# VH-VL binders against Isomaltosyltransferase (ctsY): the designs that were tried, part 9

Target 1, 124 residues: Isomaltosyltransferase (ctsY), of Sporosarcina globispora (Bacillus globisporus) (q8rqv0r968to1091)
Amino acid sequence: VEYEAEFGVQSGVSTNTNHAGYTGTGFVDGFETLGDNVAFDVSVKAAGTYTMKVRYSSGAGNGSRAIYVNNTKVTDLALPQTTSWDTWGTATFSVSLSTGLNTVKVSYDGTSSLGINFDNIAIV

## First folded at step 20 (VH-VL; from u6x with heavy chain E98Q)

Design w2x
Fold by ESMFold2, fold request of step 25:
Structure w2x (fold): chain C 124 residues (1-124), chain A 120 residues (1-120), chain B 107 residues (1-107)
Amino acid sequence: as target 1 above (124 residues)
Amino acid sequence: QVQLQESGPGLVKPSETLSLTCTVSGFSITSYYVHWVRQAPGKGLEWLGVIWTSGRTDYNTPFTSRLTISVDTSKNQFSLKLSSVTAADTAVYYCARQWYGYSYGPFDYWGQGTLVTVSS
Amino acid sequence: EIVLTQSPDFQSVTPKEKVTITCRASQSIGSNLHWYQQKPDQSPKLLIKRASQSISGIPSRFSGSGSGTDFTLTINSLEAEDAATYYCHQSYSRPLTFGQGTKLEIK
């Protein structure tokens, strides 16, 4: 199931369209300040380990974002440099989710680096 | 405080290489991107290119064969080299820092600018 | 490449009046439009970012509006120190481009 960044709950960030290849109606940029994030309500039928995929562009270098589940930081996700700002990558990791509703955040915090363009997440 | 300062020879002969240095302070060159912009006398602003934190560069198309932008991280110093210059390359040259958090964005801090004249 | 066309090229204006400068992009650029002030013999100074977002240290009489192709810089109650050339700048795509400039003088 895909969750478009531009339709998540945006805090301190904004939607942009200045690079082609995004899904939906745009992507999110503007991670300028600590605590800037996009939040998603993710519902799963069973508690367990899921694969989370983050689609992004990081044309300036190797970036990173903090991932929170239910207000607990679960990882600092590496977002390796893409060939350019006009190309997109996918970063993948395993995440534990509780039965029912989980709040998942992609956040710029004290361990995060660089501006990146954030397109969507997928939970599989 | 954030500072950018251009330096280099003010006079360059036609067909030679224009070489400038931009010395920066007050910000992390591993987090911010520096652009070069020029302004011919009495004219508007022309973007030349950018160097990303990885060292990758993007150049304005007319300059791709003549322009080299580089960085020396240990000296907080960016360099611009423009080969095979003509009178059309006479301009004030600026280095400028991009606003954080975006792919391309506005330039929040500019150097003072340095005039380079191409003349025999 | 994206062409930015400013209007007017030149204005001579009375202090305390409202000044409006426009910038039209040759294609939609969302909010990826920025405004700069350049006084004689100085480097440009950022006034407004992303069409309408304020910059710390810039007087509140400067404001921006617009999205897509049509953008406006407004100076409410012009002051003598506002005599300068004003440029719009797009960060939508490479090559980054600037408008041709609008020169303001005080009557």
Scores: ipSAE 0.736, ipTM 0.914, lowest interface PAE 1.1, mean pLDDT 94
Fold by ESMFold2 at other seeds, look of step 24:
Structure w2x (fold): chain C 124 residues (1-124), chain A 120 residues (1-120), chain B 107 residues (1-107)
Amino acid sequence: as target 1 above (124 residues)
Amino acid sequence: QVQLQESGPGLVKPSETLSLTCTVSGFSITSYYVHWVRQAPGKGLEWLGVIWTSGRTDYNTPFTSRLTISVDTSKNQFSLKLSSVTAADTAVYYCARQWYGYSYGPFDYWGQGTLVTVSS
Amino acid sequence: EIVLTQSPDFQSVTPKEKVTITCRASQSIGSNLHWYQQKPDQSPKLLIKRASQSISGIPSRFSGSGSGTDFTLTINSLEAEDAATYYCHQSYSRPLTFGQGTKLEIK
């Protein structure tokens, strides 16, 4: 299931369209202040381990974002430099989710680095 | 205090290489991107290029064959070299810091600028 | 290349009046438009970012509006120190470009 960043709950960030290749109607940028995030309501039928994929662009260098599930930080996800701001990468990691509704956040916190363009997440 | 300051020779002969430095303080050069912008006397602003934290550069198209932007992280200095200059390259040259959090963005801090005159 | 066209090129203005400067982009740039003030022999100073977002330390009389192709900088009650040249700037795509400038003088 794919969740577009621009349709998540945005806090301190905004939707932009100034680089081609995004899915949906845009992507999110503007992670400029600690706590800036996009949150998603992710519902799963069974508790267990899922694969989370984050589609992003990081044209200036190696970036990173914190991932939270139900208000608990689960990882600092590396977002390796993309060839340019006009190319997109995918970062993948395993996430544990509870039955039913989970709040998943992609957040800029004290361990995060650089501006990035955030397109979507997928949970599989 | 965030500061940027351009320096270099004020006079350059035609066909030679214009060479400037931008010394920065008050911010991390591993987090912010520095651009070069110039302004011919009595004219508007012209973007020259940017150097990203990785060392990769993007240049304005007319300058791609003549322009080199680089960084010396040990000195907190950015450098601009423009080869094969003509009178058309006479301008005030600025370095400027980009607002954090975006691919491209506005410039929140500028150097004072340095006038470079290209004349025989 | 995205061309930014400002209007007017020059305006002689009276203190306390409202001043409006426009910037038109040759294609849609969303909110990726910024405004600068430049006084004689000085570096540009950022006034407004991303069409309408305020900058700390800039007087509240400065405001910006618009999106897409049409943008406006407004000075709600002009002060004498606002005599300067004003530039719009797009950060939508390379090459980054500026408008030609609007010079404001005090009558």
Scores: ipSAE 0.703, ipTM 0.909, lowest interface PAE 1.3, mean pLDDT 94
Fold by ESMFold2 at other seeds, look of step 21:
Structure w2x (fold): chain C 124 residues (1-124), chain A 120 residues (1-120), chain B 107 residues (1-107)
Amino acid sequence: as target 1 above (124 residues)
Amino acid sequence: QVQLQESGPGLVKPSETLSLTCTVSGFSITSYYVHWVRQAPGKGLEWLGVIWTSGRTDYNTPFTSRLTISVDTSKNQFSLKLSSVTAADTAVYYCARQWYGYSYGPFDYWGQGTLVTVSS
Amino acid sequence: EIVLTQSPDFQSVTPKEKVTITCRASQSIGSNLHWYQQKPDQSPKLLIKRASQSISGIPSRFSGSGSGTDFTLTINSLEAEDAATYYCHQSYSRPLTFGQGTKLEIK
């Protein structure tokens, strides 16, 4: 199941379209300030470990974003440099989710680095 | 306080290489991108290129064969080299910092600029 | 490459009046349009980012509007110190480009 960044709840960020190859109607950029984030309501039928995939572009260098589940930080996810701002990468990690509704955030916090373009997440 | 300052020879002979430095302070050069922009006397602004924090560069098309932008992180210095110069390269040269958080963005801080004249 | 065309090229202006400067992009650039002021013997200064967003330390009489291809910088009560050349700038795609400039002079 894919969750488009531009349809998440955006705080301090915005939707942009100035690089081709995004899914949906755009991607999110403008992670300028601590606390800027996109939040998703992720519902699962069973508690357990899921694979989270983050589709992104990081054309200036190796970036990172903090991942929160239900307001608890679960990782600082590395977003390795993409070949350019016009190419997209996928970062993957394991996440524990509770039965039912989980709030998942992709956030710029004190351990995050660089501007990046954020396209979507997938939970599998 | 954020500062950028260009320096280098004010006079360069035709066919030689124009070489400038931009010394920066007050911000992390591992987080911000520095661009070079020039302005011919009495004319508008022309973007030359950018160096990303990884060291990768992107240049404006007319300059791809002549332009080298680099950084020395230990000195907080960016460098511009433009080879095979002609009188058309006479301009004020600026370094400028890009606003944080985007792939491309506006330039929030500029150096004072340095005039380079290409003449025999 | 994206061409930015400003109008007018120059204008004589009277203090306290409203002044508008336009910038037209050769293709849609969303809100990726910025405005600068350049006074004689000075470097450019950022006035407005992303079409309409304010910059700290810039007087509130400066505002921007537009999206897509047509953009406007407004000075809603001109002061004598606003005599300068104004440039629009797009950050949508490489190469980054500037408008040709609009010079404002005090009558």
Scores: ipSAE 0.735, ipTM 0.911, lowest interface PAE 1.0, mean pLDDT 94
Fold by ESMFold2, look of step 24:
Structure w2x (fold): chain C 124 residues (1-124), chain A 120 residues (1-120), chain B 107 residues (1-107)
Amino acid sequence: as target 1 above (124 residues)
Amino acid sequence: QVQLQESGPGLVKPSETLSLTCTVSGFSITSYYVHWVRQAPGKGLEWLGVIWTSGRTDYNTPFTSRLTISVDTSKNQFSLKLSSVTAADTAVYYCARQWYGYSYGPFDYWGQGTLVTVSS
Amino acid sequence: EIVLTQSPDFQSVTPKEKVTITCRASQSIGSNLHWYQQKPDQSPKLLIKRASQSISGIPSRFSGSGSGTDFTLTINSLEAEDAATYYCHQSYSRPLTFGQGTKLEIK
């Protein structure tokens, strides 16, 4: 199940289309300021550990974003440099999710780095 | 405060290499991208290229064989070299910082520019 | 390459007048268009980013609008110090390109 970044709840960021190859209708960029984020409601039928992946582009260098689940930071997700801004990569992480609704947030916080283009997040 | 300052020779002979430096302060050179832009006298602005924080560069197509952009992080300096110059390369050369958070974006801070004249 | 065409190339204007400058892109660029002011012997200065977003320290009489291919810079109630050349700039794709410029002079 893929959650398109442009359909998440956006705070301080925006949808852009200036690089081809995104899924859906665009991607999110503009992580300019601490606290800028995209949030998703992710529902699972059973509590447990889930693998999730982020589709992104990081053409300037190795980037990173903080991942929050239900307002608790779970990791600083490394987003290794992509070949260019016109290529897309995936980064994988594990999270514990509760039965039912979970809020998953991709955020620029004090440990985050660089601009990146965020396309979608998916539960594997 | 954010500052960018271009420097280099004002006069370069045809067929030689134009070499400029851009000394920067007030921002992290590992977080921001610096571009080079030039403006021929009385003319518009022409983008030359960018150096990303990884050291990778992208150049405007006409310059790919002649242009080298580099950085020395220990000196907070970016460098531009343009080889085999002609009178058409006479221009004011600017370094400029890209607005944070985007792949490509506007330039929020510019150096004052340095005029390079290509003349015998 | 994305060509940006500004109109007019030159305009002589009176103080307090509302002035508009247009920029047309040769393909859709979303909101990836920016405006600069360049006074004689000075570096360009960013006025408006992403078509319509304000820049801190820029007078509120400057505003931008548009999306896709057609963009406008508006100066509401022109001041004498606004005499300058104005450029649009796209950050949609490489090569980054600028419009040819619009020179405003005071009558």
Scores: ipSAE 0.733, ipTM 0.913, lowest interface PAE 1.1, mean pLDDT 93
Fold by ESMFold2, look of step 21:
Structure w2x (fold): chain C 124 residues (1-124), chain A 120 residues (1-120), chain B 107 residues (1-107)
Amino acid sequence: as target 1 above (124 residues)
Amino acid sequence: QVQLQESGPGLVKPSETLSLTCTVSGFSITSYYVHWVRQAPGKGLEWLGVIWTSGRTDYNTPFTSRLTISVDTSKNQFSLKLSSVTAADTAVYYCARQWYGYSYGPFDYWGQGTLVTVSS
Amino acid sequence: EIVLTQSPDFQSVTPKEKVTITCRASQSIGSNLHWYQQKPDQSPKLLIKRASQSISGIPSRFSGSGSGTDFTLTINSLEAEDAATYYCHQSYSRPLTFGQGTKLEIK
């Protein structure tokens, strides 16, 4: 199941379309300030370990974003440099989710680096 | 405080290489992107290119064969080299810092600019 | 390449008047349009980013509006110090481009 960044709850960020290859109607950029984030309500039928995929572009260098689940930071996710701002990558990690709704947040916090273009997340 | 300052020779002969430096302070050169922009006398602004924090560069198409932008991180200096210059390359040259958080964005800090004249 | 066309090229204005400068993009650029002020013998100064977002330290009489292809910089109640050349700038795609400029002079 994919969750488009531009349809998440955006705080301090905005939707842009100035690079081709995004899914949906755009992507999110503008992670300028600590606390800027996109939040998603992710529902799963059973508690357990899931694979989270983050689709992004990081054309300037190696970026990173903090991932929160249910108000708990679970990782600083590395977003390795993409070939350019016009190419997209996918970063993956394992995440523990509770039965039912989970709030998942992709955030720029004190350990995060660089501007990046954020397209979507997928839970598999 | 954020500061950028261009420097280099004010006169360059036709067919030779224009070489400038931009010395920066007050920000992390591993987090911000520096662009070069020029302005011919009495004319508007022309974007030349950018160097990303990885060291990768993107150049304005007419300049791709003549332009080199680089960085010396030990000196907090960015460099511009433009080869095979003509009178059309006479301009004030600026370095500028891009606003944080975007692929491309506005330029929040500019150097004072340095005039380069191409003449015999 | 995205062409930005400003209007007018030149305007002679009286202090306290409202001044409007327009910028038209040759294709849609969303809100990826910025405004700069350049006084004689100075480098450009960022006034407005992303069409309408204010910049700290810039007087509130400067405002921006628009999206897509048509953008406006407004100076409410012009002051003598606002005599300068104004440029729009797009950061939508390479090459980054600027408008040709609008020169404001004091009558």
Scores: ipSAE 0.741, ipTM 0.915, lowest interface PAE 1.1, mean pLDDT 94

